# VH-VL binders against q86l99r1233to1411, part 13

Target 1, 179 residues: q86l99r1233to1411
Amino acid sequence: SNKESLPFRRDVIEKVINHLRENSLDTEGIFRLSGNMESVRGIVKSFAHGEPNLSFEVHNISNALKHYLRSLDPPLIPYEFFLMLLDARKNEDAETIRNIFWKIPSDNRVVLTLLVDLMVKISENSNVNKMNSKNLSIVFGPTILKPRTPTLDRMALMTETQLQCGIIQTFIEDFHYIF

## First folded at step 5 (VH-VL)

Design s17 (framework fv_adalimumab_6cr1)
Fold by ESMFold2-Fast, scan of step 5:
Structure s17 (fold): chain C 179 residues (1-179), chain A 119 residues (1-119), chain B 107 residues (1-107)
Amino acid sequence: as target 1 above (179 residues)
Amino acid sequence: EVQLVESGGGLVQPGRSLRLSCAASGFTFDDYAMHWVRQAPGKGLEWVSAISWNEGSMDYADSVEGRFTISRDNAKNSLYLQMNSLRAEDTAVYYCAKAEYYDSWFDPWGQGTLVTVSS
Amino acid sequence: DIQMTQSPSSLSASVGDRVTITCRASQGISDYLAWYQQKPGKAPKLLIYKASTLQSGVPSRFSGSGSGTDFTLTISSLQPEDVATYYCQKYDSAPYTFGQGTKVEIK
């Protein structure tokens, strides 16, 4: 379920990302195309227990990673950084985004670095996998960055979601400047 | 069968507003990007606007930016195009289209709805 | 912005003829190109994506080729039902620009 808060397991996430880096770069629609829901649920449970089950088809593993990251509370990028990152993105201020990145707690920052590095490698192979930086940012924006108190205003929510995706796009495109 | 049905077209005076709708069925609407494409009478296709499955990204053709707003309601399986400050040049059949990825080909397309902007 | 130019703007051919339509991008778009068929009074239909991948259900007489800036749609043996306007479209990134169209008619 994505309603439960799952434990943050840096070691598990690193193993899953390394597996995807080795096995998913040529996979069409990686992270966008759905996996089998029952398989994904089982894989996510293995993540929570500390021993990731990586014997499944790659779409199931990638969707399990998305589900796991989405279920973290606090999220991968802690709540305190949400508004300041959105403001920096709105102002197209990559230097401020970089400064905020380096304030993120070390375990979260290492995981974010590995995740974005994977996204960079996927986007570099988008001629095969069809997942450019834009498509990846749409997937991961709301997955790893969210407010503590969600807005009920629809226009504000749409603006926030666009900025969340924009931050991830900036991470991918300016990777060597920020990370 | 995947279907897209546009509605809301009609005759409207220059400077006024009109809202188009596209009703989707036969697929999980919130998993796909959606586009608006228009075609002036006797002319070619012109891409108008795009919206991602989660509203995280939206883009507009230069000719409509600032005047048109794309939106969607995933709970209602519906796509919208709010068209403000209409010009004679906006006269066209407006199609909605489904996209597998945000940057991808369009399949299927709706049947279109005609918008005529004249005095 | 990248311009998409088709050639010819129109052609007339006989049933069974080989028909070739070209599409040129003003800058490189890799293989991010689709071809659409629009019959009179109908919505466009996808024929080919990724420059050369035939959409499911489209007759094998249709084929696409090219990469970078120059692309070709070929109908190996024109049939009466192929009377339509054909459009190329770039989709590497917004704007998702279409060519001006090529009208195919039978003599």
Scores: ipSAE 0.354, ipTM 0.791, lowest interface PAE 4.0, mean pLDDT 91

Design s18 (framework fv_adalimumab_6cr1)
Fold by ESMFold2-Fast, scan of step 5:
Structure s18 (fold): chain C 179 residues (1-179), chain A 119 residues (1-119), chain B 107 residues (1-107)
Amino acid sequence: as target 1 above (179 residues)
Amino acid sequence: EVQLVESGGGLVQPGRSLRLSCAASGFTFSDYDMHWVRQAPGKGLEWVSAISWNEGSIDYADSVEGRFTISRDNAKNSLYLQMNSLRAEDTAVYYCAKAEYYDSWFDPWGQGTLVTVSS
Amino acid sequence: DIQMTQSPSSLSASVGDRVTITCRASQGISDYLAWYQQKPGKAPKLLIYKASTLQSGVPSRFSGSGSGTDFTLTISSLQPEDVATYYCQKYDSAPYTFGQGTKVEIK
């Protein structure tokens, strides 16, 4: 379709993540439950223009962040790191995952750190919000980590998706080791 | 009415393959994690495998890992279990089970399909 | 992996008796514990989730208690229709392990 990628705005993403850290930790189904589609589109447009509109209900803001991150090209974790992260996860090699994290460009790495820290805080309150590290990894795996050229083989796609989610789960569970 | 209907069970020789299906109706299939649970004749329940609503997470019991593959088709409201390298100890009634929206307690269960691995 | 141990393996009681079944996890699982009832030739039915929350439509004579590692299912006044095998199940994370089951019969 004729849709250009959204610009990467570190300042905007930081403001949105900080807002969610302050307002969403006890929200049931945060990032899983859908917001109002029209509101989400309006919020995403405000992100692209550099002035995030945070006056909406929290599910609309969280879905807007999710949509914005999913629309980034290149993705939050740049394409060059995709295969090496999947390989490290397949080998259950947390040290290599850590080494790769520290090679990510500074602006992307800072945003990833803030996003994963938010996911850690949400998972710590999973008794209230119902979003544990596995639930969050399913949401964010394909959102922030993806290949430059998608595979057309369904079985290979399923394996890749599992590894993508596994990497995010490793980021959450081993946060203090990796970050 | 929420329903799960398993099919594909039967008699199969050791070392062969079999594919089970579970047809779901009465709920939004794509919103729920799905599980396979089995029960050998006269024995207890054994969890076999799980797949998340969006296929992002897949888990297997140690006893079947490397031999069984769980998959789903959200457009067809169907869950599958591909069983390879079957052994006599895989003989069981296989149940399809729907997980709760946020957690993994199971309601409902299908009626089960019998798999008999024998020569 | 966390092991789930049920006791007793079987029991016989009279109609109207209080029946207690226990389930022990080898490590803490908070309240991520469900109880199921299975009658002969039938699929299991959910009775209790989150260790103590009764599923809609389940008779009030069933109750669950416990947290962490030790859990109990109680039937306050056993009825003939309660003859079944009862299973506990952990669901904090994979593997979603079941206890070995407790067969409840009437004398």
Scores: ipSAE 0.006, ipTM 0.552, lowest interface PAE 9.6, mean pLDDT 88

Design s19 (framework fv_adalimumab_6cr1)
Fold by ESMFold2-Fast, scan of step 5:
Structure s19 (fold): chain C 179 residues (1-179), chain A 119 residues (1-119), chain B 107 residues (1-107)
Amino acid sequence: as target 1 above (179 residues)
Amino acid sequence: EVQLVESGGGLVQPGRSLRLSCAASGFTFDDYAMHWVRQAPGKGLEWVSAISWNEGSFDYADSVEGRFTISRDNAKNSLYLQMNSLRAEDTAVYYCAKAEYYDSWFDPWGQGTLVTVSS
Amino acid sequence: DIQMTQSPSSLSASVGDRVTITCRASQGISDYLAWYQQKPGKAPKLLIYKASTLQSGVPSRFSGSGSGTDFTLTISSLQPEDVATYYCQKYDSAPYTFGQGTKVEIK
């Protein structure tokens, strides 16, 4: 339901990302492995109230961030950029991806920058945490980038999802070029 | 106990379709990548397809690309392989397998289900 | 695509013998290599991953070594229950190609 959608809170997301930057870089399977469902729900509620509860284990906090980002409507990367980013990825056009990134609204762009910077740091420590750019892109592709109207065609959906993940992988691997 | 159980195999004519299922239990299914691997009678192992925990990534062997579709239903703890335009060379025991990460080793494996493509 | 070649295709050895199986990748795959054991009529079982890490519950007589393109599986003292076909597999990225297998039998 629309009335149950979580609001976009830049301040909350920044605090959660900063906490994960300090506490999660050595955590195996970070963002992939599930947390405790009740704890995750409690943390997400604290996000809605503007005061993130970060006294939980790292997997619970990371899962709460994923849930929160996935629930955003419009998504972190606004709907208007969806097709143009997929097209640029399909053409392997990093310059166009960079140009599109700089058209994203400032609050969304700052949050995206912090999130991708965290993903870069996690991927650089993948020998310990096992979460390289590919694994992180699989987590965040469908989470922060989605169409206004979902495709009902199974093969089209699969193709779109691969491109969504490819965009996030490009963000991580070409971070210093794009961001 | 972690278990994977394949089903849906059988005898099918060339050009027809079959859908294989793999039922998972004993682990958090939606945290792990899943694979299909096949083995023709008396032959070696051939990787067929992969799907990530959230359907964000999937891959196919060149031999099946465009004919097979991998999918999963995390609410049902089930993995599927839709096999279209079947050929005699698709005859094999089909195994599902769990992967620790998307690019990782396979453990455990199911017991396999036999698909025979013959006229 | 990267090709995975095993040597030998088959071997026969006596109980207690040291057995060595090799696996070669046509291009470098770092240490992204796993070894599997398949007994007749059964599903494969993971023995070793990351070229040299022994899977929990696998007997210590099994060991793996190598990096880049050349890899080895060693059974330090062959036992009757080790009769099986052994497969190497690359997993650096798709496709997750297997070697053709090495059949190990007892004389």
Scores: ipSAE 0.447, ipTM 0.824, lowest interface PAE 3.1, mean pLDDT 91

Design s20 (framework fv_adalimumab_6cr1)
Fold by ESMFold2-Fast, scan of step 5:
Structure s20 (fold): chain C 179 residues (1-179), chain A 119 residues (1-119), chain B 107 residues (1-107)
Amino acid sequence: as target 1 above (179 residues)
Amino acid sequence: EVQLVESGGGLVQPGRSLRLSCAASGFTFDDYAMHWVRQAPGKGLEWVSAIDWNEGSIDYADSVEGRFTISRDNAKNSLYLQMNSLRAEDTAVYYCAKAEYYDSWFDPWGQGTLVTVSS
Amino acid sequence: DIQMTQSPSSLSASVGDRVTITCRASQGISDYLAWYQQKPGKAPKLLIYKASTLQSGVPSRFSGSGSGTDFTLTISSLQPEDVATYYCQKYDSAPYTFGQGTKVEIK
């Protein structure tokens, strides 16, 4: 049996991102280091119910956001944009990446903008938090951008993963051009 | 030079129709989204309607939905607003505006055309 | 629908003063906010887009800041030619709602 996908709640994601922007920029390993799994599950359940519980330590909140975003189906960047974004990145075509970004549905695009803005702020403080644009791209590439059907070829998977991470890194590094 | 010129405004009785035009020049018209914005005398700006470059997206403000129809003719570099069942509260200067993407900022704006709805 | 509220509705300041106008969205709109200047009898002119990006040709005394729900337009040193009504506008999605406007006058 399959579990139903979690609902996309723009308002909840925005509240969580704003909390992290205010409280996590100096936190070493933010999004990389694990939280307590039971706390993370409880926080994710609160997201699904529309009232995010932000009383927890920031590693638990950041991991809850990761898990919530990973659970979205369709993903934050809808499946339709996957191949075209990878192709644009392969061609090092930032203008096409920008054009594709502006075709993403409005609620998804607003959430993506808030998330990438948070990633920019974190990366700007990487001397303290140890999370640069490459580190964040590894975390969020597979989380928000993925194919409907994964490839079974190992070499193709490696290439896709590099391009997925490359898209997120481009979003962070060219934020003011794209967003 | 990028220019937008509105025309078609005038005095019209309540319940009648009027068609506004916006002539675009100085850019590739069929690559851009277009918007209509209005401003009642002494009041603020109110967004009215939008149409994407290929007519794939069209939206209206709740106040005009069902009465106004936005359209474009890319071969003529022209934007239109067909206004039916006009009401006194539709009295305003109507501006057309260019947007780089459907959901983006407006630049440039036309000079506006005045529509007065009165008996 | 998301409401856009500006404050103050009007202000009067002296040449050289720092002027601040605030715009508040009832729900988050990320950085999808533009500021426009409208002089009497003229069409609006874009000043700032993406909350903080200054439009080409706009004097550097204008600046914008903010994200999410709270946004600010600042004129660092008011000049006589800045007498106008200023509007914020959300553009994350339709409707592309404007704030009610802030009228700036010289004392």
Scores: ipSAE 0.000, ipTM 0.465, lowest interface PAE 20.7, mean pLDDT 89

Design s21 (framework fv_adalimumab_6cr1)
Fold by ESMFold2-Fast, scan of step 5:
Structure s21 (fold): chain C 179 residues (1-179), chain A 119 residues (1-119), chain B 107 residues (1-107)
Amino acid sequence: as target 1 above (179 residues)
Amino acid sequence: EVQLVESGGGLVQPGRSLRLSCAASGFTFDDYAMHWVRQAPGKGLEWVSGISWNEGSIDYADSVEGRFTISRDNAKNSLYLQMNSLRAEDTAVYYCAKAEYYDSWFDPWGQGTLVTVSS
Amino acid sequence: DIQMTQSPSSLSASVGDRVTITCRASQGISDYLAWYQQKPGKAPKLLIYKASTLQSGVPSRFSGSGSGTDFTLTISSLQPEDVATYYCQKYDSAPYTFGQGTKVEIK
């Protein structure tokens, strides 16, 4: 009845993020442009075995990380923080966002820090890679921050989606204050 | 190589609904943001709505907010615009356009589909 | 919202003339500006992005300049096929507002 999900592996995620930090900062459309579907599935499978296969083209590795993060249940930012982060973003309250960040469980927080640091580095090189903080927030907002029960109201869904992306954009732009 | 083809336009009464479609080919549709832009007869271009490659960002012009809904079906390489509560001032040629990333220039554009809202 | 205003609204020039069209943003948009050409009965075509970067396949007689609030599109030697309406567009963030257009005609 429950969908198959991969276990949360901090060590695997750290290796993948470190590889992307070293190899992807100049890559146009990093995290946005699709990889090869079969290669991505193979890489994600290697995550389950604890030994990430990083010998693939960088778009395949970045897409594998997105797939893996999207498969996490609970998501990287646990469900309990969803509404409070959206409310803080709606009020443009960076201090509250920072306070909530430091309540996230340690392993999730470390991974989130590494991921956002990577996003900061990519954004700083957006003149080459075309992925500024807004574009990265569109990729990762719905990937790492989502409600346990999605709304069926289209207007509410649109508002929530903009706030989800806004949270990730705040993480990138205010990184040194929050993290 | 890249092609965008709009359809669904026609004559419609004020207060009614119409759904536009844009069929994309020649590129990986689910990697690119898509936009709707309209042009009233004899007037200039007006941006209507945009949607990111994964639906993570959706924006509307103030003139259509709450009445129009943009959506996409990446499996079908298709973009849609659901137009509700149509008004005479919505009469225009509607173009779909591809964007390299969300906040970017538009290239290419489709040929457009005419929507006429008249009694 | 940021307003985009073009000047002039229309112009008439001779083949070989230098033509300049200006676009003004009511607030700074850095270099997040594109120029489009629309010929009668056709969809718009991208000419220039990032204020001054010429799109592949566009003739070198077209050039763009400016940053912040004031931008210019220049056609160094007007050709018959350049008869069209030209639009500027901001794309720093939504809404992706267009200028009202400048109609270019030949005398």
Scores: ipSAE 0.349, ipTM 0.782, lowest interface PAE 3.8, mean pLDDT 91

Design s22 (framework fv_adalimumab_6cr1)
Fold by ESMFold2-Fast, scan of step 5:
Structure s22 (fold): chain C 179 residues (1-179), chain A 119 residues (1-119), chain B 107 residues (1-107)
Amino acid sequence: as target 1 above (179 residues)
Amino acid sequence: EVQLVESGGGLVQPGRSLRLSCAASGFTFDDYAMHWVRQAPGKGLEWVSYISWNEGSIDYADSVEGRFTISRDNAKNSLYLQMNSLRAEDTAVYYCAKAEYYDSWFDPWGQGTLVTVSS
Amino acid sequence: DIQMTQSPSSLSASVGDRVTITCRASQGISDYLAWYQQKPGKAPKLLIYKASTLQSGVPSRFSGSGSGTDFTLTISSLQPEDVATYYCQKYDSAPYTFGQGTKVEIK
């Protein structure tokens, strides 16, 4: 397939996450509230060119990061880990989740670590920004962890979504144990 | 959690354009038809537009036909409404809504985004 | 276009009362009818689809009936949290027209 896609750019993602760490911890609804779509589109294009445009308002930058991560194929957490992570979460098995995390390829694992560290810092400031670990998990669960073949059964989809969010919530709440 | 989040609303002058976006998460976006519904302040619900999962079928309410364009980007889980030649009577909260798996009732709905067309 | 007309436009009833709202389509729409509840300042919520099927999580005091052109939403015992505007909607084909709404208030 000749489908146009954005490459996985660890360096770009690191710069964007570092910018958000410095500028977004006090921002109400960070990652949940929508940005200006024209601005978001322009920022995402700058990611493809290797020089992220970070001169925009923080909601536009955070939405650009979400859009970029959602567009990755394979996703940030590779497809092969999807079912095993959902099963570990269903069994409330943090040790198995930790073991699976350390099997993720190194570039993906480093980016995931930086992203989750940002989410930890945001959640620690939830009294100001209103984004706790559950709120952040709802945003990032379906964004960075998804199946290769989606289910069309709505009850199964609801259960999968709950587990996807549960994995990210576990990453945030048990950060020092897992990472 | 299945979620729809609208954005792009605001104050705009008559005759101008606005583009609304709806970000979908928690379901397989490209398996479902999507709708835009609006509600003028203090008034009832008015259906605006429909787009099938594959863009093969698109419909508009008579009041917006020729001025509004519905579109979607399945790779980005996003629905759009391009609103041209805006009129004062287009002032409303705009909701995006998902068609149900087997049929066309609306569940869930987004939170809505306010569009005010005024000089 | 098929017109959707609700009756009454508004009503005021006491807690525990049986409330009935009707919806009429100007042409037959089989059972392709849904009912929605909208509380002030909030997005609508689905109550009933296929004229009579109760959405998961909706209290059993809500029920729907009808087919063709005449439809009814019933609240068997009105509760304070039921204060809202209720809308019927056809979904057999475009346009996916809503009724004008029925505002339900408590005396």
Scores: ipSAE 0.000, ipTM 0.409, lowest interface PAE 22.4, mean pLDDT 87

Design s23 (framework fv_adalimumab_6cr1)
Fold by ESMFold2-Fast, scan of step 5:
Structure s23 (fold): chain C 179 residues (1-179), chain A 119 residues (1-119), chain B 107 residues (1-107)
Amino acid sequence: as target 1 above (179 residues)
Amino acid sequence: EVQLVESGGGLVQPGRSLRLSCAASGFTFDDYAMHWVRQAPGKGLEWVSAISWNEGSIEYADSVEGRFTISRDNAKNSLYLQMNSLRAEDTAVYYCAKAEYYDSWFDPWGQGTLVTVSS
Amino acid sequence: DIQMTQSPSSLSASVGDRVTITCRASQGISDYLAWYQQKPGKAPKLLIYKASTLQSGVPSRFSGSGSGTDFTLTISSLQPEDVATYYCQKYDSAPYTFGQGTKVEIK
């Protein structure tokens, strides 16, 4: 698909997250179920222009946020933190994950905090929306955390992806400790 | 109508490899987790492996871990199970099954494909 | 590893009889339990999920109950088409373990 990098707009992301916080907590499969591809593309373009179009069905807006975050270069969690976070997760070391989080640049850290707080609220309502911390981690692990040089070996990529998801699950489950 | 069709089963010697396929239709394949379940002749059901919609999570039963690899091709609406180092106890009908969420019930199931490991 | 044990392993009953099958988890799984029906030579079919929620299209004579470790599947009035093996399954987390099955036959 198109790998065009979009500008990082903290103000846009905050508005989109606030909209989802108000409108998506009871939505079954939020962030997992696909939206309409044309609508999603149009919404993402509005993000790039600094004026998010939030007049669409919630699955379109949530998928647009995912697409926008995935397109960021550098990613929401900057490249320099990738390997150290994977190592900390492999060792099940939440204290080291917390220490690394607080080294992330302030704009990225604030956005990550808002995004994870939304994920916490969604997971607390998982009896209705069916998106617990594991389901959300599967969505966001590869979306906000990635290496500068893509991993090409299939088995290594699989292990790496599981660790990426594990980091996001740690963020959700240990939110009050880390954030 | 949601349908799953398995293929690739057959007779194979111990220590060899075999790859199963599951063709999905009637739903947005890349929105759902997929599972492999097997059933030895005259025996009960045994869960084998799971893969999330985006491959972000993959799990294996202890009995197959390190030997089997689950994968998917969302562009082709297909699920795969690569079975290496096959043993006589891997002889079973292999079903693919759709899950609404990663940790959920299975519906529907395919009709199954028979794998016989013998010598 | 949580074990799933069904009782009885098999039973024979008459048409119209009430049939009860039990399933026990060795540790608590809340209500993350499903029941499946498998007729001879066919793939399993979902009957019940979340311990007690009847799947669409399944006859109302089927019902499920239980939470934690002890679960039951009940057929209130057994019909000839209900001859099958019934399986419980935990799905709180991997492994998604099945019970050994209960074979239901008509006398």
Scores: ipSAE 0.256, ipTM 0.762, lowest interface PAE 4.9, mean pLDDT 91

Design s24 (framework fv_adalimumab_6cr1)
Fold by ESMFold2-Fast, scan of step 5:
Formats: sequence, structure tokens, C-alpha cells
Structure s24 (fold): chain C 179 residues (1-179), chain A 119 residues (1-119), chain B 107 residues (1-107)
Amino acid sequence: as target 1 above (179 residues)
Amino acid sequence: EVQLVESGGGLVQPGRSLRLSCAASGFTFDDYAMHWVRQAPGKGLEWVSAISWNEGNIDYADSVEGRFTISRDNAKNSLYLQMNSLRAEDTAVYYCAKAEYYDSWFDPWGQGTLVTVSS
Amino acid sequence: DIQMTQSPSSLSASVGDRVTITCRASQGISDYLAWYQQKPGKAPKLLIYKASTLQSGVPSRFSGSGSGTDFTLTISSLQPEDVATYYCQKYDSAPYTFGQGTKVEIK
């Protein structure tokens, strides 16, 4: 499905992340399990208007955040960092990943830090919620990091997707080193 | 009712290729990771490969790395295993299985499809 | 790679007996362990996950225990329909290794 670009609203994203930190750490399958699609779309529209509606069940709110982040253009991690992050991950170079992180524009970097901190807290509670760093990376890799021009080669796409997920897994597992 | 049905097994000569399919029904296929597990005649279970719900993560057992390719088509609710450079030791019943999370237990399993690699 | 070893490889018991099967991981896997039952000619069925959580629809005579490296599957009162091979499986991370299996028969 085609998605229109939504405005980047740092204040909205911060409010939603704070709500999830307070309400979702013990929720099984958080960010992985689907919400009600109609509810999710309504919540996303509230985000676009700067008035996040957080009165819904937590799976609807988490999926709305996921959908909203995926709709951003440019994405949360700007296009210019895509290939250099994939290359650093391919070489298992956490120091280069850290150096690239600190080159990200400040508003994007602050939001990314809050999002990854939430993912760290969820992962630390994976005995209850079942969402370890790998599960979260599969959700957020393609969501916040993507190329300006997608490849049409299916094997290359699968390799790129694996590296995208690997970057997010590195962010979670090496949080205190990178952030 | 959640169901998985494998197909594509058969007799194949060493060095050739075969593609297995697994048709899923009764659940939202694109929300779940899928796995292939095999069992050689009279032997135990061996995990073969895994693919996440969005293809963001893929893993292979060392014994099949570089020869087998796991893939899925979420629009068709189907899982595939492309098996290249087949060897006699690849002879087994191949099961597809649904995983609750990428790193999780498997439930349900399909009934399996037999692959026999022999000259 | 973490190795999964089951004991015994096979056992024979009478109907009503308490049966215990053990599974050992060569390194710690917390509670990321599942048990499966496979009857001849059939696909495996999930019995227990998270080392001790009984899958819905599985009879209460089945139970699991353990954490870290040592795990146990218990059948409190063996029934004729329990004749099968039982497998443990680690799932903390790939590879999702199975034990070699324990064959349970009625004497």
C-alpha cells in the first residue's frame, strides 16, 4: 500500500514514546503483534495533527507509532546515512556506526535515542514481553532506515534488509557505547 | 483453524534442484516468522532455516548454507525453500513450522513432504 | 554451537508409571527450551515452551521444569497414547538445535 509523507513532529513522537515506556514494557509481542487497522489509522491521523490520541489499547498505539515512523520522508535516519551504515554493519564496525550516529541531525538523533532507549527497556523485559533485540530489530530496521531508491534485485533487497535489521540490533545491544 | 500444507517433494538426482512450498491458512501470515525443519529416515529433527515476517532476518543451518534459499510471498500466504546442489544426505521429510516470535517455539507444523535424493 | 543432549535415548514403562526425560544444554539457555512429541509417521506437536509452560490442549499429566542447562520433561501417569519420540529444542538464538530424541514405549 502507497503512503503519503507525514510531517516530522518531534513533540508528538516524544509523547507517544513516553506513553509506551509507561504502559507497554510487560506487553507480550509489543510492536510485533498487529493492532486494529482502523484504530491505528485514526491514531496516526491524530499524530499528524499534533494531538496524539493515546486512549486506545497499547497494541494500537505501538502500531500507530510504527506506521507513523515508516511514513516519514525523509525517514528518521536520513537517506544520506543508509549506505554508510549498511557498510559499517557488514564490516561489524561498531565504532564507525557510533561515529555515523553522531553525524545525524540533532532532532532526528534525539528521537532515535528515545526510540532506541525504549527498545532497550523492552528488550531487558523480554522474559515477559517476548521482544528481544532481534525481534525489535526486525520491526524497526525497515521502518526507520531505508534507501532513497529501492533495489529491484530480490537477493540484494534481502541482503539490505538483513543489514538494516543488524544496525538496529547493534543500536540496542551497544546502546551505552553508541549513544 | 491454523493449517500449514507442504508440497513439492519427490525423487531428485544428486546435484539437481528442487523447490518446496508451504501454504498457510487460518492466521495473519505476514505477522509470523516461519521455519523449515527436516528429518532424515529413522533420524531426529534438524532445524534448516528461518525467515522473519518481513524478510528482515534469515538464518540457515551450517549444513545447507550457500545451497538452500528460504523465501516467502506474504500476498500468497506461502513459504518456499529452494534447494540447490542436492546431496544424498539432504534426503528427509521437510516440515514447515510457524513460530510465535523469530526466536521461539514452533506451533503448528505441517504434515511434511518427503524429498529423496538418489541416483 | 550449543549442543543438546537427551537422556535416556529410549525407555520402556508401564501404563500409569511416572516417566522422566532429561535434556542438557552445553551452555546456558535460560528458559528458552521447548518440548515436542512425535508419533510414528506424524509431524511433531508442541507440548511445552519456556521450559515449563504447558501448551493449550496438552494433558495436565505433562510437565516441564529446569533453567539454564538442565531441563526435565515429566509424564506423571503414562498412557498408551503417549507412545512417541520426545524432543527438546533450544530457541534462545539460531541455530534452533534439537536434542537427539527419547523414544518412549509401553512394556
Scores: ipSAE 0.015, ipTM 0.677, lowest interface PAE 7.6, mean pLDDT 91

